# Ledger of designs, part 1: VH-VL binders against q9h9l3

No score or structure here was measured in a lab: all are predicted.

Target 1, 176 residues: q9h9l3
Amino acid sequence: PRKMVAIDCEMVGTGPKGHVSSLARCSIVNYNGDVLYDEYILPPCHIVDYRTRWSGIRKQHMVNATPFKIARGQILKILTGKIVVGHAIHNDFKALQYFHPKSLTRDTSHIPPLNRKADCPENATMSLKHLTKKLLNRDIQVGKSGHSSVEDAQATMELYKLVEVEWEEHLARNPP
Below, numbering starts at 1 at the first letter of every chain, in headers, positions and changes, except where a header shows other numbers; Kabat numbers aren't used for antibody chains.
F, E and O are the ipSAE of ESMFold2-Fast, ESMFold2 and OpenDDE, as the mean of both directions, binder to target and target to binder. V2 is 0.75 times the mean of E and O plus 0.25 times the DockQ between their complexes.
Where letters were taken out, [cut] stands.

## First folded at step 1 (VH-VL; framework fv_nivolumab)

Design t1 (at its last look DockQ between E and O 0.02; V2 from the best seeds 0.00; counts 0 for: pae E 14.5 > 2, placed apart)
Fold by ESMFold2, look of step 1:
Structure t1 (fold): chain C 176 residues (1-176), chain A 123 residues (1-123), chain B 107 residues (1-107)
Amino acid sequence: as target 1 above (176 residues)
Amino acid sequence: QVQLVESGGGVVQPGRSLRLDCKASGFTFSSYGMHWVRQAPGKGLEWVAVIWYDGSNEYYADSVKGRFTISRDNSKNTLFLQMNSLRAEDTAVYYCAREGYYDSSGYYPFDYWGQGTLVTVSS
Amino acid sequence: EIVLTQSPATLSLSPGERATLSCRASQSVSSYLAWYQQKPGQAPRLLIYDASNRATGIPARFSGSGSGTDFTLTISSLEPEDFAVYYCQQYDNWPPTFGQGTKVEIK
C-alpha cells in the first residue's frame, strides 16, 4: 500500500500591503502522527506582515529559517509518490509552487463522510478547528498565540483516519 | 506536448526598450513558475529572472534588477519580459524555461526550454 | 553566489571514445547539480539531475557522479550526436548558476 502523510503550512504576508501569502512554516507527519518534517521557512521576498495571531510566526523564527528553495526541495522529496492529506490543501500546494496528483490528494475540508460524522451538511466546507472539536474532542488553535502546523497536521491525519476505509473505497470506485 | 515559443527579439539601440513574449502550451501554465535565461553569443548561460506560478513574486539577477520586469498572464498562457534601459551587454539569446518538477528520483530543474529569441543591442 | 568551474574548456575526441567532463563548485551544493547538453542553434537539453539521475529519454551512455563540490559527467562511448557543449548547473543555493561550459568536439 502507498504511504500516507499529512501536511500543514503557516503563511506570512508579503507583497503589497502584506496581502500575498508566502510559506513560513511547514510540518509533515506520518500515519502515526510522528513528525517527518518541521521547519520554519524564509520566504524569498520581504515579510510585511507576520500574521502572528494566526500563523504563530515571529521574527525570531526567521533568523535561522531554511530558504524557500531548499525547503521546497526537502518537502517535495517527502511528498512525491505519497498520499498527501491536508485541510484546504490547495493553499498549501499553491504556497509550495507544486501540483500533487489529485488521485493522491485527500482534503479533509471536503470529505462528505467526515461532514456526516460531524452532523454537518455533506457539501459544507468545515474548518479544521470545528471538525477537530466535534470529532476528536480537542481544542486546537487556541488563544491568540497562533496555529501550530505540527498540531494541525496531526489533527488532520486523525480526522482522516475516522473515514479512511470508507473514503479510500469510494475513491477506488470513483477515480478523480 | 509541452511547448514554449519566445518572440519579440530584434535589434535596438542602447537605452531603448523591448518586450519579449513566451507563449506556453501543452501543460497547465498556471501551475508552474517560469524563468528567463539568456546566453550572450559564444558565451554561457545566465539566469535572468523568475516569476511564481500565480505572479505573486518576482526575482531578478543583479545584472538586470531595476531595468527588467518579468510578468505573466495566466489567462493567455503567456510569460513576458519587459527590458528597459538596454545595454550592449544585454545582447543575447533569451530563453523562457519552465520551473522543474519532482519525480520518484528527485527534482528536475529547467525541464522544458523555448527555442530562444535574439536581442541585439548596438548603436 | 556559487561559482561553477568546468574543465576542460574543450575536449577533442573521436566517436567511440569515453568523455569525462568535470564541474567544481565554489562551495558544497550537496547533490543538487544538473548537466545540460546544447547543440549549435538549439536550446539546452537536460541530461542529468541530482548529480546522477538520467532525465527522461536520455541514453544510458550518459552518467553523472559526485557530490559536494566535485562532479563528473561521463559519456561511455561517444556517438556522432554527442559532439556539443555541456553545462553544469547548481540549484542548491540562490541564485541558480551555470558553469562556463565544456565543448566536446571531433578530433
Scores: ipSAE 0.006, ipTM 0.476, lowest interface PAE 14.5, mean pLDDT 86
Fold by OpenDDE, look of step 1:
Structure t1 (fold): chain C 176 residues (1-176), chain A 123 residues (1-123), chain B 107 residues (1-107)
Amino acid sequence: as target 1 above (176 residues)
Amino acid sequence: QVQLVESGGGVVQPGRSLRLDCKASGFTFSSYGMHWVRQAPGKGLEWVAVIWYDGSNEYYADSVKGRFTISRDNSKNTLFLQMNSLRAEDTAVYYCAREGYYDSSGYYPFDYWGQGTLVTVSS
Amino acid sequence: EIVLTQSPATLSLSPGERATLSCRASQSVSSYLAWYQQKPGQAPRLLIYDASNRATGIPARFSGSGSGTDFTLTISSLEPEDFAVYYCQQYDNWPPTFGQGTKVEIK
């Protein structure tokens, strides 16, 4: 069986008016929730909007941040060959400028059995915060200090574990 | 004074390649994003591409993606546009334009433009 | 992409008259709208940025207003050198886009 990891990224705004989402932090946890990677990342472009209230990123975090190209290499080494779990994970991959094989990707924002378990419409896109509260009875992304990518990655993995058996069987019968 | 001077335009056949240069002076070139904007004869303006101040990022209009490459050499204060697989519809005056900023989080759009260089693609 | 529609296509006026140019966006661009002037054989020149701020060196007779989807460039009293083509441009969303232009010509 392939090893699984969960990933969550925080982005800041770069480019004109800060509309470009650039990777500023990445956290990766294993199946047990142990942190495999957690680094602040220095975008290659000038940061216009730290988006601190959401991202939790501040200027001080960028002082010794890992340059994007280096961080990307480190992250890709971790992800290669693994099943990667994330929530709305296309955003993380976009920020990483990397796309993991679809057959090895699990997006908890698009797993009907997970929504069903949470008494949500199967085809709706629910937030990580909502699903975590509903299914794990845990509050994440609280306060005004921004998100914790480690916390979010751990929650994402825990959510997936709830439907892992059912969903993996489904995927085996219906490969993407 | 800020100056931008384009060069490299000319007449080429469809499918050929051409490289444009834009020489900057009068400002710290490496501190500013740079753009290419084109104008077909008798027509309006069309944004083509942008490159970050340090050359680390680029974006392109859909009409030129995969064919054009924007680059820069900050040591030479020069902006480039490599145009491959040229088409008749690429015929235009090509301008380089500076993206200015007025504060730590504010941007001018295109505050300075070059005089432009004409590219004509015809068989 | 955001489409900017300018009107009228041509505005024929005499020196001293007031010129009013319109630019409408297909969706809101907040206040991130610029105006440019272009004379024959010349590059565009920035007139207004952020909908209502005059660029450096631009005469007071030029003014911009509007937000969201509807914007206006006003020339309070046309000077002979003001007869040109005017373009609006949004920079709120990628890609940056321009209006098709309004030609201000002498009557």
Scores: ipSAE 0.130, ipTM 0.677, lowest interface PAE 2.9, mean pLDDT 92
ESMFold2 (binder alone), look of step 1: mean pLDDT 93; pTM 0.953

## First folded at step 5 (VH-VL; framework fv_nivolumab)

Design t5 (at its last look DockQ between E and O 0.03; V2 from the best seeds 0.00; counts 0 for: pae E 17.0 > 2, placed apart)
Fold by ESMFold2, look of step 5:
Structure t5 (fold): chain C 176 residues (1-176), chain A 123 residues (1-123), chain B 107 residues (1-107)
Amino acid sequence: as target 1 above (176 residues)
Amino acid sequence: QVQLVESGGGVVQPGRSLRLDCKASGFTFSDYGMHWVRQAPGKGLEWVAVIWYDGSYEYYADSVKGRFTISRDNSKNTLFLQMNSLRAEDTAVYYCAREGYYDSSGYYPFDYWGQGTLVTVSS
Amino acid sequence: EIVLTQSPATLSLSPGERATLSCRASQSVSSYLAWYQQKPGQAPRLLIYDASNRATGIPARFSGSGSGTDFTLTISSLEPEDFAVYYCQQYDNWPYTFGQGTKVEIK
């Protein structure tokens, strides 16, 4: 059976006016929530906006950060061949300059049974914070110093487990 | 610089059809759900329709259901609204709007709007 | 469909005064409520999301509060550029709906 991991990333602003989102932290957890990878990552271009209020990333985190090219290689080796779970996961893959096969991708922001459990419209996109509070009775992303990608990846895996049996069976009957 | 530009508005008789376009630039269009919102002259805002980022899901307000079709072409960064069986009540400025972004920061609603295009349905 | 009712319909005030705008939902929308500002000939501008969070670039004089069915937008000291129409919007359930608007006009 295929192994399953959850991923979450934090981005900083690069490019003109800091509008380009570049990868600056990535966390990967296994099915049980154990951390497989958690590194600060140095983007290949100048950081214009650390976005610290949301990213939690400060200049000192970049001093010994893993260069993007090296980090990307490490991360993709972990993801290869696995079912990857994330929340709005296309943004994480975009920052990695990578697109994982759709058949092996699970996006908790786009799973109708999960929305239904949260008493939300099946086509609504809900924040990870709100889903986690509603379905797991847990507060994540508390405080004003930014988000923890480890905490977010762990929450994402726990949310997926709530619908895993139903959704995996659905996908087996309805291949993407 | 996020930019949304609507086009295709004009004057049309009741019962006729019209297609609106919304050209997007300055962001990865295929990452976002898109909406149409309309505003009759001198009136408030009315939500019309949504389409998922990959076009796999659509939802419509009851007032337009069965008459309007939302669609997108991600290779051309363009959102469409096909409006059939137009009525006088459909007279409005039509805005395209980008659905709020779910990132580690949470959800916020329509963060960017186009300038609007006027559709007038008159007999 | 969730109906949003704004009050007052018109608020006539002078620059420097405090404006208080109300939005009432026909059923609970939790905290999924936004406020927009619209000036003639322009698209709406997002001010507040999730009931109380100020959108990027919005001046500190704008604040939002409330949850459930009762929500308030406060402008602590009106500037000349704040005279506009304000809409509330819920995004708890589809269809998303807007209030009918509150016009803030110069006395």
Scores: ipSAE 0.000, ipTM 0.457, lowest interface PAE 17.0, mean pLDDT 86
Fold by OpenDDE, look of step 5:
Formats: C-alpha cells, sequence, structure tokens
Structure t5 (fold): chain C 176 residues (1-176), chain A 123 residues (1-123), chain B 107 residues (1-107)
C-alpha cells in the first residue's frame, strides 16, 4: 500500500497589489499526524500582503525562511509517489507550482461521503474548520493569530481517515 | 488611455543581441506585472517571460531561458527584453502585455497589449 | 508545461450562425483560462477570463464555459467582425501557455 501524507500550505500576497498567492509555509504530516515537514518559505518575489489574519505569517517568519526553490525541492521529494491528502488542495499545489497526479490526490473538500457524514450537502464545498468541528468536535483556526498549517494538515488527515475505506473503494471502482 | 508601445525590433544575424523596449502610459506602471509574448510569422502565440511589478521576480520560457533577460524601469514606465544569442526560431513579433490585478474586478491575465515589434533573425 | 489543444483548427461559418470552440488542457488548470481574439495585423484582445467571465466591453454573444481540462468558447450569433483567430491561454502555472488557435472564417 502507498504511504499517505497530508499537506497544508499558507500563502502570502505577492505581485501587483498582493493578489498573487505565494507559498510562505508548508506543513506535511504522515498518516499518524506526525510532522514530516514544517517550514517557513521565502517567496521569490516581494511580499506585499502577509495576510497574517489568515496565514499566520509575519515578517519575522521570513528572516530565516527557506528559499522557495529549495523548499519546493524538499516538499516534492516528500510528496513523490505518495497519496497526498489536502483540503482544497489545488491551491496548495498551485502555490507549489506543482501538480500531483489526480489518482494519488485526495481533496477533503470534494469527498461526498465526508460531507454526508457531516450532514452537509454532498456536492457542497465545506470549510476545513466546519468539517473539523462537526466530525472531530475540534476547533481549529481560532483567534486572530492566523492558521496553523500543522494543525490544519493533521485535521485534514483525520477527516480523511473517517471515510478512507469507503472512498478508496469508490475510487477503485471509479478511477479519475 | 492605457497604451503599450514596443520598439527596438529589426533584422539581426544569428548569435547577435537585440534589446526591445515597451513604453507604458495611461496607468500606474509600477502596480502591474508585465509580460513578453511573441508570435512567429503565421504562427500562434508563445509566452516568453514575466517580471513582477517591482522587478523582484522573473520567469522565462524554457525556449529563451539563459538567453533573454526581462527587466523594467518603473521610473521611466518602460519594460525591456534583452535578447542574446539570437536564433532563427526567435523570429517573431514581440508583444508586451499587462498583467491586470484588480481589487474588485478580479484578475485579467493580459488585458492590454502593445502593437508589437518585429524581430527577424536571419543570415 | 501544460499543453492546450484547440479544436477545430478551422471553423467555417456564416454570419448569424453559432460558433463553438474547444480548448483542452493536458492537465487541470482549474478556471484559470482565458480566451483571446486576434485579427490580422493586430494584437490579441482579451475576451474571456477565469473561464467564463467576459472582459470589459466584450459583447454578450461571447461566452465561456468549462473547468479543469475542458473549456468552450461560444459565439451565439456570429457577426462579420467576429471572423478571426481565437486563442485559449492558461495562467494556472508557469510557464503560461497558449493553444494553437482556431480560425473562424466566413463560409
Amino acid sequence: as target 1 above (176 residues)
Amino acid sequence: QVQLVESGGGVVQPGRSLRLDCKASGFTFSDYGMHWVRQAPGKGLEWVAVIWYDGSYEYYADSVKGRFTISRDNSKNTLFLQMNSLRAEDTAVYYCAREGYYDSSGYYPFDYWGQGTLVTVSS
Amino acid sequence: EIVLTQSPATLSLSPGERATLSCRASQSVSSYLAWYQQKPGQAPRLLIYDASNRATGIPARFSGSGSGTDFTLTISSLEPEDFAVYYCQQYDNWPYTFGQGTKVEIK
């Protein structure tokens, strides 16, 4: 069986008016929630908006941050060949300028059985925060200090584990 | 009125260098990313390079990487493309294009283009 | 790089007819797809951005749809000025890439 990891990234605003989302932190956890990777990352462009309220990123975190090119290499090495679980994971992959194979990707924002379990419409896009509260009875992303990508990655993995058997069977019958 | 005006095109021999300019007006140049896109005669569009609004980031197509350099002078509202080691396949009309980011209107990848300048690389 | 394949290569139609142009991506580009119109001797003009949004000043007869890998540009009723080459472009990942173009010509 393939190893499974969960990923969550925090992005800051770069480019014109800070509208470009650039990777500033990446956290990867294994199936058990152990942290495999957690680094602040220095974007290759000037940060216009730290988006601290959401990202949790502050200027001080960039002082010794890992350059993007280096971080990307490290992250891709971890992800290669793995089943990668994430929430709205396309955003993470975009920030990484990387596309993981669809057959090896699990997006908890698009798993109907997970939504059903949470008494949500199956085709709705629910937030990680909502699903975590509903299914794990845990509060994440609280306060004004921003998100914790480690916490979010762990929550994502735990959510997926709730529907893993059912969903993997579904995917086996209906490969993307 | 937003305007982009390319210049510097011409006929050059292979291996030579050429610099293109793109003069911007009618908007705050320093607020926008800028791109070069080229089009070989009778062919489609090919993205060449991008530079961030403040010049802090550049990215190039593999076809020109190591030979072309994109730069800008925001004080002069001018975008540049330094082309070295030119090849026949670099023959094209070169366009500069604005990358449009709007607070409320969304993202326009290339909402304004220049008229283009022709670069011909031939022996 | 992400390859965009447009079809058909050429579309021959008469004024008033409906035009349907396709753009397929080698991998998902989400909704980060634009459509451009180019007439001879002119620079491209942005028609559609984010797969389905009309750019400023673009007539309502132009519409875009799709997500992921399959996209469509529709011209509900062709006007004489609509005969041109149309390009799709993805801006989901570097390098940005264009389709090879579809020529809409008068029948």
Scores: ipSAE 0.022, ipTM 0.610, lowest interface PAE 4.0, mean pLDDT 92
ESMFold2 (binder alone), look of step 5: mean pLDDT 94; pTM 0.957

## First folded at step 7 (VH-VL; framework fv_nivolumab)

Design t7 (at its last look DockQ between E and O 0.04; V2 from the best seeds 0.00; counts 0 for: pae E 15.0 > 2, placed apart)
Fold by OpenDDE, look of step 7:
Structure t7 (fold): chain C 176 residues (1-176), chain A 123 residues (1-123), chain B 107 residues (1-107)
Amino acid sequence: as target 1 above (176 residues)
Amino acid sequence: QVQLVESGGGVVQPGRSLRLDCKASGFTFSDYGMHWVRQAPGKGLEWVAVIWYDGSYEYYADSVKGRFTISRDNSKNTLFLQMNSLRAEDTAVYYCAREGYYDRSGYYPFDYWGQGTLVTVSS
Amino acid sequence: EIVLTQSPATLSLSPGERATLSCRASQSVSSYLAWYQQKPGQAPRLLIYDASNRATGIPARFSGSGSGTDFTLTISSLEPEDFAVYYCQQYDNWPYTFGQGTKVEIK
């Protein structure tokens, strides 16, 4: 069986009025929740909006941040060949300007058995915070300091593990 | 050493097109966003356009939007500015300049510029 | 767009004198303000970035200060090679914009 990792990214706003989402932090954890990667990342262009309330990113975090292209190489090296778990993971891949093979991707925002377990509509898109509270009885993304990508990645992995057997069987019968 | 060399300038009639090139050397071109900035004779500096390091995003000043196209070929270390429907007010020296971070030491908005190439739009 | 207004338009001074140039923004640009020097027939040269940081190779006599909407470039003691046009530029938001420039000329 392939190794499994979970990823969560934080983005800041670049471009006109900060409408371009650029990677500013990336966290990757293994199946057990151990941190494999956690770095602040410098976007290739000036940051217009740090989105601190949500991202937790501040200007001071960029002082020693890893340049995007370097970070991207490091991250891709970790992800290559693995099953990658994330929540609304298309946003993370977009920010990384990298798209993992669909057959090796697991998006906890689109797993009907997970929603069912949380007493939510199977086809609804639920937040990571809600699912984590409902299924893990844990509060994440609390306070005004912004999100913790490590915490979010760990929560994402734990959520997936709840439905891993069922979902992997489903995917085996119904390849994407 | 870092070097940017613009070319392609000249005299052209209104309504015509012209393409400018900017050849980069002495640094990893694909790591930096690139800009065009112009300066009309005897006037100040005017930002024209920007293109992301990998060409994934472009943005233009309102004065040139719809007429100018910024592009790049990272395999050739070259920045381009395609100028269509040229007007008299487009007459200027056109500079290419780089933007970005290097060695985690800081962010420089325009730390290197080319020598510029003159575009004259006249009937 | 953010409008940058520089003052004075022209500053006439002698070598050895202190030069003080002002740049005012129509709205806050935080500390995302740069200063450039341009001599006749040459491209602009970056002097100051992030309002107060000297670019590589820039003499110590050049200094920048300010935040928000009011910024100042100071040349503590003018050298003959410092007589030129100086521009401020904001990169807080798109489109990037320049001031109209201040000409520092010899008295």
Scores: ipSAE 0.090, ipTM 0.710, lowest interface PAE 3.7, mean pLDDT 92
Fold by ESMFold2, look of step 7:
Structure t7 (fold): chain C 176 residues (1-176), chain A 123 residues (1-123), chain B 107 residues (1-107)
Amino acid sequence: as target 1 above (176 residues)
Amino acid sequence: QVQLVESGGGVVQPGRSLRLDCKASGFTFSDYGMHWVRQAPGKGLEWVAVIWYDGSYEYYADSVKGRFTISRDNSKNTLFLQMNSLRAEDTAVYYCAREGYYDRSGYYPFDYWGQGTLVTVSS
Amino acid sequence: EIVLTQSPATLSLSPGERATLSCRASQSVSSYLAWYQQKPGQAPRLLIYDASNRATGIPARFSGSGSGTDFTLTISSLEPEDFAVYYCQQYDNWPYTFGQGTKVEIK
């Protein structure tokens, strides 16, 4: 069976008005939630908005951060050949300037059985915080210190495990 | 309890200057971007300016560029708007507004507003 | 500068009726659009952010939809407190801009 990892990224604002999302932290965990990668990453462009309230990224984190090109190489080496789980994962791949094969991608923001377990509308896009509270009885992203990408990646993996058998069967019957 | 309180409004003659203050309480001021938004009497809302949480970036509406300066003092939890070369069209209620936050569901724009302070520019 | 055009300018309805308000952007703002309610003498109140998400404490009768250039605010059954002016706002590009407002008034 193919190995599975979960990824979560934190982004800072670059470009006009800080609305371009550039990678500033990436965390990858394995199936058991062990951390395989967790680094602060220096974007190749000027940071306009650290987005600290959500990202947890401050200027001090960038002082010794791994340059984007190097970090991207490290991250993609870990992802290659694996099933990658994330929440709204298209944003993470966009920040990595990478698109993982759809057949190997699992997005917990878009899994109807997961929403059903949470007693939520099956076609709704639900937040990681909401699903984690409802299904894992955990409060993540607490306080104003920003999100923890390790915490979020671990939560994402645990959420996927709740529907893994059903959803993998569905995808086998309905290949992309 | 999040609170934003504007002060410094009043009646001034055209061409004069005025400084508005916005005092923040109930949250960590240095974590948030801050904005000024104005509303002329009987008219709609007009965005005026933004300043980043650390003061590193400012942006202005074309109608006020070169005349207004947004600034902040995070040690005093205070946002400022220095208004120079005032014109009759600057007459408005001025609101300070806290920039919302980004979460994985979306981005909140202005989640808290002050009560407003009236600036009247008249001969 | 992104221009937001709201229609209608005035919407005259009775309590219990459905209100449908439109906001059209001069260029795509993706999903970065908010709706505010304002009553006389008060600061605006955030209703909807990211085109379709209700802000904290906003009743379920308020809903937003749309993306790109065309957006809609719907009030499913008007309550007496809902008669106010409504503004859309884009926050995709500087400068942030507001629509000119739609007044929802008692018919």
Scores: ipSAE 0.005, ipTM 0.473, lowest interface PAE 15.0, mean pLDDT 87
ESMFold2 (binder alone), look of step 7: mean pLDDT 94; pTM 0.957

